VHH binders against Type II methyltransferase M.MthZI (mthZIM). Designs and how they scored, part 30

Target 1, 355 residues: Type II methyltransferase M.MthZI (mthZIM), of Methanothermobacter thermautotrophicus (Methanobacterium thermoformicicum) (p29568)
Amino acid sequence: MKTTHRIYFKNSADMNELKDKSINLVVTSPPYPMVEIWDRLFSELNPKIEETLIDEEDGLRSYNLMHEELEKVWHEVDRVTAPGGVVIINIGDATRKIGKKFQLYPNHVRTIDFFFDRGYQVLPFIIWRKQSNKPTKFMGSGMLPPNAYVTHEHEYILIFRKEGPRQFKTEEERKLRRESAYFWEERNQWFSDVWTDLTGVSQRLNHKNLRKRAAAYPFELAYRLINMYSIMGDWVLDPFLGTGTTMIAAACAGRNSIGYELDHNFKDLIESRINETLKLSNEIVMRRINDHIEFIREKNGKYYSENYKFKVTTRQEQDIRLYYPRTYKKIKNNEFEFFYQEVNPKKERQSKLNI
Short names: E, the ipSAE of ESMFold2; O, the ipSAE of OpenDDE; V2, 0.75 times the mean of E and O plus 0.25 times the DockQ between their complexes.

## First folded at step 21 (VHH; framework vhh_7n9e_1)

Design o5 (from z2 with F27S D32Y Y108V; at its last look DockQ between E and O 0.02; V2 from the best seeds 0.00; counts 0 for: pae O 13.6 > 2, grease 26.8 > 24.2, placed apart)
Fold by ESMFold2, look of step 21:
Structure o5 (fold): chain B 355 residues (1-355), chain A 119 residues (1-119)
Amino acid sequence: as target 1 above (355 residues)
Amino acid sequence: DVQLVESGGGLVQAGGSLRLSCAASGSTFSTYWMYWGRQAPGKGREWVSGISGSGEYTAYASSVKGRFTISRDNAKNTLYLQMNNLKPEDTALYYCARGEFYGRYFDVWGQGTQVTVSS
C-alpha cells in the first residue's frame, strides 16, 4: 500500500488546490487569538489588529479581528470537508490583560459558534490538561477576594461532524473500515472527554517498560485522533501544518494528508522529521500491538484476531490490520509518497509467544 | 520542573561568529526535538533551527542554512547554536525551545539571549 502527502506553502485562507468535499478529516491547531506570541502573525495578516492591541487597547475588538482571520480558513475547511467528515480543532482560551482590564477570551466558544451555526454536529469533545503545560498565571488580588483569578490549565480538542454519520457504500470501503478498527482497551482510553494521559502515564496499562512514547506529545495527540476518526486511505488536512506533526502521524496511521504552512522555512524541518519517523515507524506502530498483547494476557478474551491470531476482546476487533511506513519517495511540488509493510507480531515477539 | 536558560549572546561585527548555549533541566531532554527561534524588534517569532532527540537529524531555516550549525550534548543536557558569517539581519533575541512548533505546542521556552550584529 502507499499514501500521498502534500504540503502547500501559502496562507490557508485560500485552499484552491483542494476540490470541494474532498477531505475526510481535519486535525489542526491554529494560532490562538489573544495569546501574545501570535500577535505579530495576526498583525501581519491584518495591520488593524496591532492598532487595537496597542493604540486603542481594545481587547474585544482585537479578539474579533483575530477570529475573523481564522474564519477565512474555517470557511475553506467547511468547503473542502466531505459529508460525514470530521473537523477537529485543538484550541485554547486566552487569559490576558489589555490596558487595565484582565479577562479570559473564549476562543473555544467562538470556534464552536462558527461550525454550529453552519449546521455541523458538535460531538462530545475533549478537555486536554498537559502535565508540563505552564499557563500564564494572573493572580489578580492574590489572597484577597473577590478579584483573584483561577489559573488556566487546559485546552480544548473540539470535534465537529458535517452532515451526519459517514456512509460506507462500497465493499472495499467497508473492508478498510473493519481493518481500521482499534482495540477495546484503546477505545476505553481514547474516547474519554478528559485527557491527562499524554504525560506518559496510564493507570489502565501497568507495563512500565512500554510507557515510552513517540518523540513528543503533539505526535501522540494527532496520531490518536487520526486513528479515532478516520480509516486507512482517508485524506487528512491540517491548514496550520507547522512542523509537520499531523502529516507524520497520518503517515504512521496509513492515511493520506495535505498540509498548509505559511512559512516556507519549515520545509527542511518537515523533511528531517519524516526521516526520523521512518527510522522509528515500526516501533511506533508495534507499540499498539505490544500494549494489546500485554492487556489481553490478563483478560479472558473470547475472540481472535483473524490476521494475527492473538486474542481480542470483541468481535469488531477481529479484522484489525496494521501497517507501518518503511520508505518514501520525495516528488516535486512538496509531495511525498510513503510505502508500507504490514506488521509481523509473530516474528517480532517470538520470545514472548511460546505457543 | 523543566527550565531552559540561554547564554552566549552579544554584540558582533558583520561576518563574525557567536556560539549560543541552552542549558536544560529535566530527565527527558534526550527524547525531545530541540529548537532555536528568534524575534527581531517589531517582527514575529521565527523558527531558526531544530535537532532531533538523538542528534541524528537537523533542520535549518533557509536564511541561516550553511551559516548556522545546531548541536546537542545529551550528557550535559545542553543545546548549542554555532552562528558563523553573521549578518545585520540576524539581529534578534534568540530562544531555545523544547517540543513541537505545532500551533503553540512548544511546552517550554527560555527567556532568550540577545544577539546584535553591527554593519
Scores: ipSAE 0.355, ipTM 0.765, lowest interface PAE 4.2, mean pLDDT 85
Fold by OpenDDE, look of step 21:
Structure o5 (fold): chain B 355 residues (1-355), chain A 119 residues (1-119)
Amino acid sequence: as target 1 above (355 residues)
Amino acid sequence: DVQLVESGGGLVQAGGSLRLSCAASGSTFSTYWMYWGRQAPGKGREWVSGISGSGEYTAYASSVKGRFTISRDNAKNTLYLQMNNLKPEDTALYYCARGEFYGRYFDVWGQGTQVTVSS
């Protein structure tokens, strides 16, 4: 088994490299409108944004202009997403004072409206609560009503499905789907509507020419979502690849991936992370197996995996196959292939005799 | 490569009007913000007006606000600039541009069309 990964250093508002309906899953996090760290980026896209921000008179205008830029990308996302495909967008709302006015700018609402109006099925989204150690939990007038503000400590993982549930027409596809199943205990955790166990990773990129702050969502976030809403062999797209987190997660999960990034200076960073993917992937798969083994020791599983010789909770778990990349090759400039091996839990079982 | 070709410039008297056109090549015209810029003799290039892909949003430099109107026809891949109440200070080479995301304000520029306003 192998997967292919391609990086395009260009604006994802034009994905001419991709055919219509060629993507099975989109997982991405765009720059958030009205968050200050992205003001420059948006202003580069449209100088009027800078003007409106400086005038400090009309935050709504700035907000709308920024979303107009994102919507260019969403149009391409729509074009390239296959029927039954899923689009997942991690996005946060912005709280900001413009001039004398403080308000929340609801980025998640604007994004939902875009896809909803285009006929997507809006699925239950996930609230991602980041543990904030910020000492000042209270904004505004403090303990005096009515001018205090609710502390904003979460982001949204928005989930959209295109043209109904995905259909699997061939036995090969059905087999891959069965093999791509997740454990019962993972399902219970991952399909919660609130995630509190993932921490945001502030990546300080020490590279002179790189964006000082790449707001990257954590690897675990991407990895979960990819396993939840795709099968092995699928194509995953990230229009805002950044440091390559989605690609790495896809590789770890046995999925193909395509990423777009505006800044070519990220090339070296992404490539370096690809190299690290081999070690990471093995660790992740082993962790999943070990966690399951521990879980099933406490719970009497009704079914049995012949592949891994342990009990599972449901019939659908019986065919689970977990692979990790053993090696990779650079095929072309900005194109990589990973070659996979199936995990061997026997090595781990020897240490836990009672399973 | 996307090409932009401007037209419609010329000599006009102060208080007069001109309509500029910009023809864009390519299939993705409607997905990009388009802009008009200008460069006067001895001055740097400055932006004049912008319009969103859908045409829903427009922007103007303060110097031309109320006098100029930007519009587009996505079916024709054409950008327009209606210039009214022209002033001598509007004399410049006018450029059509596509928005860019690469640390630059604009991705693609045309060759420009000359607008000269006489007093």
Scores: ipSAE 0.000, ipTM 0.245, lowest interface PAE 13.6, mean pLDDT 87
ESMFold2 (binder alone), look of step 21: mean pLDDT 83; pTM 0.841

Design o6 (from z2 with F27S E56D; at its last look DockQ between E and O 0.01; V2 from the best seeds 0.00; counts 0 for: pae O 13.8 > 2, unsure alone 64.3 < 65, grease 26 > 24.2, placed apart)
Fold by ESMFold2, look of step 21:
Structure o6 (fold): chain B 355 residues (1-355), chain A 119 residues (1-119)
Amino acid sequence: as target 1 above (355 residues)
Amino acid sequence: DVQLVESGGGLVQAGGSLRLSCAASGSTFSTDWMYWGRQAPGKGREWVSGISGSGDYTAYASSVKGRFTISRDNAKNTLYLQMNNLKPEDTALYYCARGEFYGRYFDYWGQGTQVTVSS
């Protein structure tokens, strides 16, 4: 098995390197309009935004201009997404005071409107409640009604589907689909419309526990979504690649990927993260099996994995097959090829007992 | 309250060195990748360096590679940036950060420590 991963260092408002209808899954998190840390990015993209934010103190106009910049990317996402493809956007609303006016700027509404107005099905999406040590709070009048404000504590993982449910017509596709299934308990955990198990804060850990949490929040978010909404061999796109999380998660899940990132300085970071992930890849992928074995120990599953011979809960889990990227090669123009090996649960368990 | 506390900045001549520290208070120190960023006068924030949770993997922006060295001490919840052969263009407010949000490189920044490099 081999996967291909490409990075384009440019603004994803133009993705002319990609053919129409070539992408099966988009998983991304854009800069959030009206969240202050992104002001300079948006102002660089459109200098009028700095004027409306600072000189005019016009929150609504700033919000609209920032979304117009993102919508250039969403138009390209629409063009490249295949029929039956899924678009997943992690985005948060912004609470912000501009001049004397405090309000929430509803980024999720504008994003939903964009795709809904263009014929996408809006699927049940996820409210991700993060816990932070120091959340931004706007108290308003505090204990005096009616001008006090609710604390904003969540983000959205919006899920859109283009042109109806995806069809699998060849036997090869159907086989890959069956092999790409997830465990019953993973389904129950993952397909919930409220996620609270991916915290936004660190815990105090000694170094022996560091590896246990190495695949923590950013990787696990992407890895979970990719396993939920794609099959092995699919093409995953992130038009706001950043530190490379989507690409790395796609590689660990046996999917191809394409990323766009404006800042070329992230090249070294993405490559370093790829190297770390390859060192940990077998462990990352095997964690799903080890968690399943712990889960099923206390259940009376009546089906068995055909590939690994442990119990599974449902008939649909019988053909699950997992691979980890063993090596990769760098090739021209920021392109990587990953080469895979199938997991070996018995060998891996014996190795851990010996260590 | 300050969640990340940067220190070690100051005024230094071109060609000189500084060592920055970032101490985490409470539970803000990440068990995953951590980063240094900087903001030059009149410019946007840019990424400088990153280090994996184990410390085994590092990465650097092209403008600082070979001159800066990132490190971490997980027992002390402290991140470091050794800056050598400093240049005037390194003048900036330096922030440490954790990257805990998908697709977003940084979600928390400290208050920063000023580095000023004179000709």
Scores: ipSAE 0.485, ipTM 0.821, lowest interface PAE 2.9, mean pLDDT 85
Fold by OpenDDE, look of step 21:
Structure o6 (fold): chain B 355 residues (1-355), chain A 119 residues (1-119)
Amino acid sequence: as target 1 above (355 residues)
Amino acid sequence: DVQLVESGGGLVQAGGSLRLSCAASGSTFSTDWMYWGRQAPGKGREWVSGISGSGDYTAYASSVKGRFTISRDNAKNTLYLQMNNLKPEDTALYYCARGEFYGRYFDYWGQGTQVTVSS
C-alpha cells in the first residue's frame, strides 16, 4: 500500500490542478477573519481591509471583506469535493474591539451559511474547547451588570456533507471501508459534540522569512477527523496547509493528500515534518492498539478480530487494519509517496493480545 | 494569461467627470475582486477602489470616497469607475487590477489610462 501527497505553493482560490469532484474529504483551518494575527494576510489579499481596520469604527465591513476572500477558496472546495464527500472546517469566532466597540464576529455562522445555501447537509458540528489558563475570565464591567462579556474559549469544527451519504459500489471499496473502521471506544470519544482533550499548538517558526506565528490546529484534531470521515486510499484536501499538519495526519492514516499553501517558504518546514511522519505514525498506531487492548480487558467484547487476535465490541470492528508508513520517497518537486506496513501488535505485547 | 485593458481616460477640468472602463479577459472575472489603482507623476501606485466578484461589496480610498463609484458587469467582463468632482490631485495613470498572489497586493495590471485634471 502507498499514498501520494502533493503540495502546491499558491493561492487556493485557484485549484486548477484538481479535477471537479475529485476530493473525498476536506480538512482545513483557514485564517480567522477579524483575528488580529491574520490582519496582514487579509490586507494583502484586499488592501481595503487594512483601510477599514484603521479608519472605520465599525468592523462589520472588514469582516465581510475578509469572508469574501475566504469564499473564493470555498467555491473551489465545492467544485473539487466529490458527491458524498465531506468538508470539515475548523474555525473560531473572533472577539475584537474596533475603535470603541467590542463585539464577537461570528465566523462559524458565515461559513455555515455559505455551504448551507449551496445545498450541503450541515451535520452536527463539534465544539472544540481549548483549555485556556487565561487568568482574566471576566471582561468588561466585572461583577456589575450589564456590560460584562462571556469568556470565549472554544472553536468550531464545522462538518458539511455533499449530496448525501457516500455510496460504496464495489467490493474493493467496501473492503477498504471495513478495514478503515475505528474502535467502539474511539467512536464514543471522537463523535462527541464537544472536544476538551485537545490543546491548541502555538508554533513559533524560527525560520527567516516565515510567518512569525502560524496558528495550527493540533495533529490529533486532523487525525481524528480524517479517520472519522474518510477511508484508506481517499484523497484529503487542505486549502490552507500551513505547516502541513493535515497532510501528515492523512499520511499517518493511510490517505492521500493535497495541500495548498500561499507561502512557499513553508516548503522546508513541511518536508522536515514528513521525515518525522514515519516515527509518529508508528507511535500513533501502536497507541491505538494498546489503548484498545486495555479497554477490552475491562469490557468483554462479543466479537473477535482474527487479524489482531483480540476481542472487539462490535462486528464492524472485526476487519480493522492499521497501517503505518515505513518509508517515503520524493517523486517530484513537492510530491511524496509513503509506503505502508501493517502494524504487528504481537511483537510488542503478545501476552496481552490473547485476551 | 489574464489581460486587462483600461479605457476612458482623458483631459477634464476640475469639477468634471470621467468614466473609466476595464475589459478583462482570460480569468474567472465574476468571482474575483477587481480594483482600480492609480499612479501620479513622481508617486507610487496607490489603490483607489475595489469591488467584490458579486458586486455586493465596494471599497474606496479615503481620498476618493463620495466622488468615485466602482461597478462591474460580469456578463461583459468589464469593470467601471465613475469619477465625479475630479480634482487636480486625481491626475494619474489609472490601472485596473486583479487580486493577490504570493503576498502581492495585485497580480495583474492593465496598461493604464491617463486621467488629467486641469485646474
Scores: ipSAE 0.000, ipTM 0.224, lowest interface PAE 13.8, mean pLDDT 86
ESMFold2 (binder alone), look of step 21: mean pLDDT 79; pTM 0.806

## First folded at step 22 (VHH; framework vhh_7n9e_1)

Design aa1 (from z2 with F101R; at its last look DockQ between E and O 0.01; V2 from the best seeds 0.00; counts 0 for: pae O 12.5 > 2, placed apart)
Fold by OpenDDE, look of step 22:
Structure aa1 (fold): chain B 355 residues (1-355), chain A 119 residues (1-119)
Amino acid sequence: as target 1 above (355 residues)
Amino acid sequence: DVQLVESGGGLVQAGGSLRLSCAASGFTFSTDWMYWGRQAPGKGREWVSGISGSGEYTAYASSVKGRFTISRDNAKNTLYLQMNNLKPEDTALYYCARGERYGRYFDYWGQGTQVTVSS
């Protein structure tokens, strides 16, 4: 088994490299409109945005112009997404004072509206709450009504489905789907409408020159979503690849991926992370297996995996196959292939005992 | 100056057809997404259809999908909306817009063309 991964350093408003209806899953986190750290980026895309921000009188205009730029990308996302495909967007609302006016700019609402109006099925989304150990700074009038503000501590994982549920017509596809199943205990955790267990690991990008993407898009977030809403061999797209998290997650999950990144300065970082993917993938798969083994010790599984020789909770888990990248090859300047091995729980445990 | 001028509206019976046109000027027409929107009496503006600069990709609101067809002639800087099987609920003032979702901001809005569908 192999997967292919491609990176394009260009504006994802133009995905001419991709055919219509060629993508099975989109997982991405765009720059958030009206978040100050992205003002420059948006202004570079449209200089009018800078003008509106300077005038400090019309945050709504700025907000609309920024979303116009994102919507260019969303049009391409729509074009390239296959029937039954899923579009997942991690996005946060922005709280900002412009001039004398403090307000929340509802990025999630604007995004939902875009896809909903175009006939997508809006699926239950996930609220991602980042546990900040930071003392809740009281905003506004503090303890005096009515001018205090609610602390904003969550982001949204928006989920859209194109043209109904995906159909699997061939036995091969069905088999692959069965093999791509997740454990019952994982389902219970992942398919919660609120995630509180993912910490935005500010990957201190040691690289001085790389824009601190404030919105930590953690590996685990992408990895969960990919396993939840795709099968092995699918194509995953990230129009805002950034440091390559979605690509790495796709590779670890046995999915193909395509990523777009506007800033070519991320190339070295992405490649560096790809090199680290092999180690990460093994750890992740082993963790999943070990967690399951621990879980099933406590709970009497009704079914049995012949492949891994342990019990599982449901019949649908019986055919689970977990692969991890063993090697990779750079095929082109912007194209990588990963080669996979199936995990062997017995062998892997022995190797750890000998360390 | 960017200008958008809609035409082709009128009174039609339910089940009838109309073709709307939007003449664009003052910008490079072929590079931008173009959109149709509408506003019914007492309702907010709603997005109806969109088409890519090249015309290769089209999108429709669920309410008009299968009945309406958006097209464009880049040589003429004109956007079209073929409306078939019209329904009374399609009664609205129809607008065209450039490169944006209809109703999000109003930099380049025409006066609109009235479509009335009688039952």
Scores: ipSAE 0.000, ipTM 0.251, lowest interface PAE 12.5, mean pLDDT 87
Fold by ESMFold2, look of step 22:
Structure aa1 (fold): chain B 355 residues (1-355), chain A 119 residues (1-119)
Amino acid sequence: as target 1 above (355 residues)
Amino acid sequence: DVQLVESGGGLVQAGGSLRLSCAASGFTFSTDWMYWGRQAPGKGREWVSGISGSGEYTAYASSVKGRFTISRDNAKNTLYLQMNNLKPEDTALYYCARGERYGRYFDYWGQGTQVTVSS
């Protein structure tokens, strides 16, 4: 097995390198409109945004202009997404005072409207609160009604599907689908409409816990979503690649990927993070098996893994197969091929017992 | 309480060197990627360098690669940036940062230390 990973350092409002309907899954988190740290980036994309924020103090106009910049990217996402493809956008609303006026700017609503108006099925999506971040806190009048404000403490993981459920027509596709299944207990944990179980508080980590380090947020966020909404060999796109999280999660999950990043300065960081991930990849993937083995002892499962011979809960889990990237090579500037090895649960368990 | 405290900035002649320090507390320093960023007057914040928790993996913005060296001392919970062959365009307020989020937003920033490079 091998996968291909490409990075384009340019504005993803133009993704002309990608053919129509070529992408199976989009997993991304854009700059958040009206969140202050992104003001400079949006103003560089459209200088009128700075004028509306500073000179006019017009929050609504600023919000609309920022979304117009993102919607250029969403149009390209729509073009490249294949029928049955899934678009996942992690985005937060912004609470912000402009001039004398405080309000919430509902980024998730505008994003849902974009895809819904273009015929996407809006799937049940996830409300996520990351307790490791400091919340933005606007008190208003505090204990004095009616001008106090609720504290905003969550983000959204919006999920859209293009043109109905994906079809798997060839035996090769159906085999890859069966091998890409997830465990029963992972399904119950992951397919919840409220996520409160991801932790990013590093103070809780002990020095011996390599698995927490390798699977820590935000990698775990991307890794879950990629496993939930794609199969091995699929093409995953992140038009706001940043530090490379979606790409490294796709590689660990046996998917191909493409990323767009405006800031070329991130090139060295993304490559460095790829190298770190390769060193940790077997442990990352084996964690799923080890957690399952612990779970299934208590569950007393009725079926068996055909590939690894441990018990599983359902018939659909019988063909699960897991691979990890072992090495890679650069094909050309900003393009990588990863080469895989299948996990070996028997050998891995033996080595941890010092036998 | 997470704290990042930068120091070591100052005024230096072009071609000179400075070493910045970032003292970290309130989190498990040795497991996180740590970063340096900078902001020149009237400009946006620019990513400069990053280093993995173990120190084994490093990365640099193209404008500083070969001139700057990031390092860390996990026993002292301290991040460093050795800046050599400084140029006037390196003049900026330098920040250390921890963690990253999805995208290019870094959740935690120090207060910064000023570096001024004169012709």
Scores: ipSAE 0.391, ipTM 0.787, lowest interface PAE 3.9, mean pLDDT 85
ESMFold2 (binder alone), look of step 22: mean pLDDT 84; pTM 0.848

Design aa2 (from z2 with F101H; at its last look DockQ between E and O 0.01; V2 from the best seeds 0.00; counts 0 for: pae O 16.2 > 2, placed apart)
Fold by ESMFold2, look of step 22:
Order: structure tokens, then C-alpha cells, then sequence
Structure aa2 (fold): chain B 355 residues (1-355), chain A 119 residues (1-119)
């Protein structure tokens, strides 16, 4: 098995390299309007934004202009997303004082409105409660009513589907779908509308959980979503690639990917992170197997995986196959080809016993 | 509390060297990618360098590659940036940062340390 991964270093408001309806899944987190670290990026895209922030101190106008810049990208996302395709956007609201006015700027509302108005089905989405040690806090009057404020500590993982459920027309597609299934216990954990188990800080794990640590956030966020909403061989797009997390997660999940990143300076970082991930890829992917083996040991599994010789809970889990990228080749224009090997639970079990 | 405290900045002549330090506390330092960023007057924040938790993997912005070296000492929970052959355009407030929060690469950063490179 082989996957292809391409990086375009340009503004994703123009994704002319991509054909209409060519993408199965979008997983991304844009610059967040009205969050200060992004002010200069938005102002460079549209100098009027700087005027509204600094000279006019008009937060509503700034907010609207920043979203207009993002909506250029969302239009391209809409164009390239195939029927039945899924668009996932991780976005947080901003709490901010502009001039004399403090308020929340509801980025998630504006984003939902964009896709809903264009006929997307808004699927149940996830409230992600991250627990950063230093969240942005606006106390207001503290212990004195009525001018104190609620501390805002969550983000949204918005999930949109284009034009109804995806159809799997060929036997090859249906086979890949069956092999791309996830375990019952993963479904229970992942398909929850509130996530609190992905923290904004690293946590020390005991020796028994060392392999869970190898898939730390933000990789785990992208990896879950890719496994939840795509099948092996699908094309995953991140129009705001950043440090490469979506691409790396797609590679570990056996999906092809495309990323757009405005800042060419991230090229070296993305390649360095690819190399780190390649060294850890078997361990990362095998975590799912190891967790299942531990889970099913004490359960009355009614079905069986002949491929891996263990019980599974449901009929749909019988054909699960997991692959990890073992090697890769770089080719011209920031393109990578990854080459895969299927996981080997027998080898992993022996390695654990020899320690 | 997560804390990142930068130090080692100062005034230096072009061609000179400085070594920045970032003392980290409040999280498991040894498992996270750590980063240096900088912000020059009148400009946006830019990424400078990153290093994996183990220290085995590093990366640099094109403008500093070959001149700057990132390192870490996991026993001391400290991140370093050795800056050689400094140029006036390296003048900036330098800050360290940890981990990316999916789609963002700075989920916490320090107050920064000023580096000023004179002509």
C-alpha cells in the first residue's frame, strides 16, 4: 500500500491545484478571528482589518472582515469537497476587549452559518473542553455582580457533510470501508459530543501506558477524526496545514493528504516531524490493537477477527486491518510517497514480554 | 501552572553570539515539541526553531538555519537557542513556546527576552 502527500506553500483562498469534488475529508483549524496572535496575519491579508482594530476600534467590523477572509477558503473547501464528503473545522470563539467593549466573538456561529446556508448537513459536533493552565480569563468585577464574566475554556469541533451520506459503489471501496472500521470501544470513546480526554498540557503516564503517550495531542485529535470520517485511500485536505499534524495523522491512518500553508518557513519543521513520526509509526498504530486486546480480554466478544486472531464485539469489526507507514520517499514540489506494512500483533506481544 | 521563562537576551554587535534559555515548569517537558519564536518591532510573530521531546529532531526557519542551534536539557527542563553570527534583522523579542494546539502552534508562550543586534 502507498499513499501520496502534497504540500502547497500558498494562500489556500486559491486551491486551483485541486479538482472540483476531489476531497473526501477536510480536517483543519484556521486562524481564529479576533484572537490577537492572528491579528497581523489577517491584517496582511486585508489592511482594512488593521484600521478597524487600531484606528477605529470597531470589533464587530474587524470580526466581519476577518471572517470574510476565511470564507474565501471555505468557498474553495466547498468546491473541492466531494458529495458525501465531510468538513471538520476546529475553531474557538474569542473573548476580547476592543476599545471600551469586552465581548465574546462567536466564531463558531459564523462558521456554522456559512456551511448551513450552502446546504451542508450540520452533524452533531463536539465541544472540546481543553484544560490549559493559562486560559484567557476576563474576570470583570471578580466577586462583585453583575459585571463578572464566565471563564471560556472550550473549543468546537464542527462537523459538516455535503449532500447526504456517502455511497460506496465498487467492491474495492466497500472492502476498504470494512477494513477501515474502528473497534466498539473506540466508537464509544470517540463519538461523544463532549471531549475532555485531550488536554492542552502533556500528562505523565505510567509505564503500562507509555504507548498511549506516543500519540499525544494534537496528533490524537486529527487521528481520531480521520479514522472516524474517512476510509483508507481517501484524500484528506488541510487548508491551514501549519506544522503538518493533519498530514502526519493521515499518513498514519493510511489516507492520502494535501495541505496548504502560507509560510514556507514551516517546510523544514514539517519534514522533521514526518521523520519523527515515521520512527514511531508502528507503535502509534499498534496502540489501537494493544488497547483492544486489553479491552476484549475481560469481555464476552461474540465475533472474531481471523486476521489478528482475537475476539471483537461486533460483526462490523471482523475485517479491521491496520497499516503503518514504514518508509517514505520525497519527490519534487513538496510531495511525499509513504510505503506501508500491516501491523503484526504477535511481534508486538513478544516485544512486551521481553521487557 | 505552566510557566515558560526566557532569559539570556541583551545588546550585542553584529557578528556576535548569544545563548537564550527557557526555563519550563508545570508540565511534562520531556515529551513535548518545544519552539522558539520572535517578534521584531512592527512585524508579526514568526517561528524560528523547533525541537522534538527527545531532542533527536530539529527544524529551523530558513533565515536562521546554519546560524542558530536549538537544544534542550530534559534533566533541567530547559530549552536553549544558541545564536551565532547575529545580524541586525535578528533584533526581536524572543519567546519560547510549547506544543501545538491542533491547527495552532503556540498554545502557551512566555513573556520573552529582548535581543538587540547593533550594526
Amino acid sequence: as target 1 above (355 residues)
Amino acid sequence: DVQLVESGGGLVQAGGSLRLSCAASGFTFSTDWMYWGRQAPGKGREWVSGISGSGEYTAYASSVKGRFTISRDNAKNTLYLQMNNLKPEDTALYYCARGEHYGRYFDYWGQGTQVTVSS
Scores: ipSAE 0.455, ipTM 0.818, lowest interface PAE 3.2, mean pLDDT 86
Fold by OpenDDE, look of step 22:
Structure aa2 (fold): chain B 355 residues (1-355), chain A 119 residues (1-119)
Amino acid sequence: as target 1 above (355 residues)
Amino acid sequence: DVQLVESGGGLVQAGGSLRLSCAASGFTFSTDWMYWGRQAPGKGREWVSGISGSGEYTAYASSVKGRFTISRDNAKNTLYLQMNNLKPEDTALYYCARGEHYGRYFDYWGQGTQVTVSS
């Protein structure tokens, strides 16, 4: 088994490299409109945005213009997403004072409206609450009503489905789907409408020249979503690849991926992370297996995995196969292949005991 | 002063076609997304279509996708909506708008042009 990963350093408003309906899953986090750290980026895309930020007392125009830039990308996302495909967008609302006016700019609403009005099925989304150890700063008038503000501590994971549920017509596809199953206990955790267990890893990009993406979603977020809404061998797209998190997650999950990044300075970072993917992937798969083993010790599984020689909770888990990349090859300047091995829990446990 | 003037509406039979126009003045037309919206009797305003300043990007409501085509001529400061295969449910007052987000917000809009589709 192998997967292919491609990186394009260009504006994802033009995905001419991708065919219509060629993508099975989109997982991405765009720059958030009206978040100050992205003002420059948006202004570079449309100088009018800068003008509105400076000259206007109301941020609404700026907000709309920024979203219009994102919507160029969403149009391409729509074009390249296959029937039954899923589009997942991690996005946060922005709280900002423009002039004398403080308000929340509801990025999740604007994004939902875009896809909903185009016929996508809006699926239940996930609220991602980042546990900040930071003391809650009171905003506004403090303890005096009515001008205090609610602390904003969550982001949204928006989920859209194109043209109904995906169909698996061939036995091969169905087999692959079965092999791509997740454990019952994972489902129970992942398919919660609120995630509180993922910490936003401020990837302090030590590289002076790299845009501090303050809001990079963690690997675990992408990894969960990919396993939830795709099968092995699928194509995952990230129009805002950034540091390459989605690609790495896809690789770890046995999925293909395509990523777009506007800033070519991320190339070295992404490639460096690709190198680290091999180690990470093994750890992740082992963690999943170990967690399951621990879980099933406590709970009496009704079914049995012949492949891994342990009990599982449901029949649908019996065919689970977990792979991890063992090696990779750079095929082209912007193209990588990963080669996979199936996990062997017995062998892997022995290896850990010998370390 | 920003002005938007719609034209081209009328009575048409189901399956027929109409082309709407919107003449824009009082602002830099070529730099803004322009939108068509509509309001049917007894219903709220809904968005129909949008087009980027350059015309490179277009958007459509699901209800009109494949039937309607939005275009613009920046040299003439004019927005167009070609409506094909019209249906009775398309009957509405059609508005041209600037600064509109899919019918949710309008910076400016015209007086509208009436489109009536008979069964």
Scores: ipSAE 0.000, ipTM 0.197, lowest interface PAE 16.2, mean pLDDT 87
ESMFold2 (binder alone), look of step 22: mean pLDDT 84; pTM 0.850

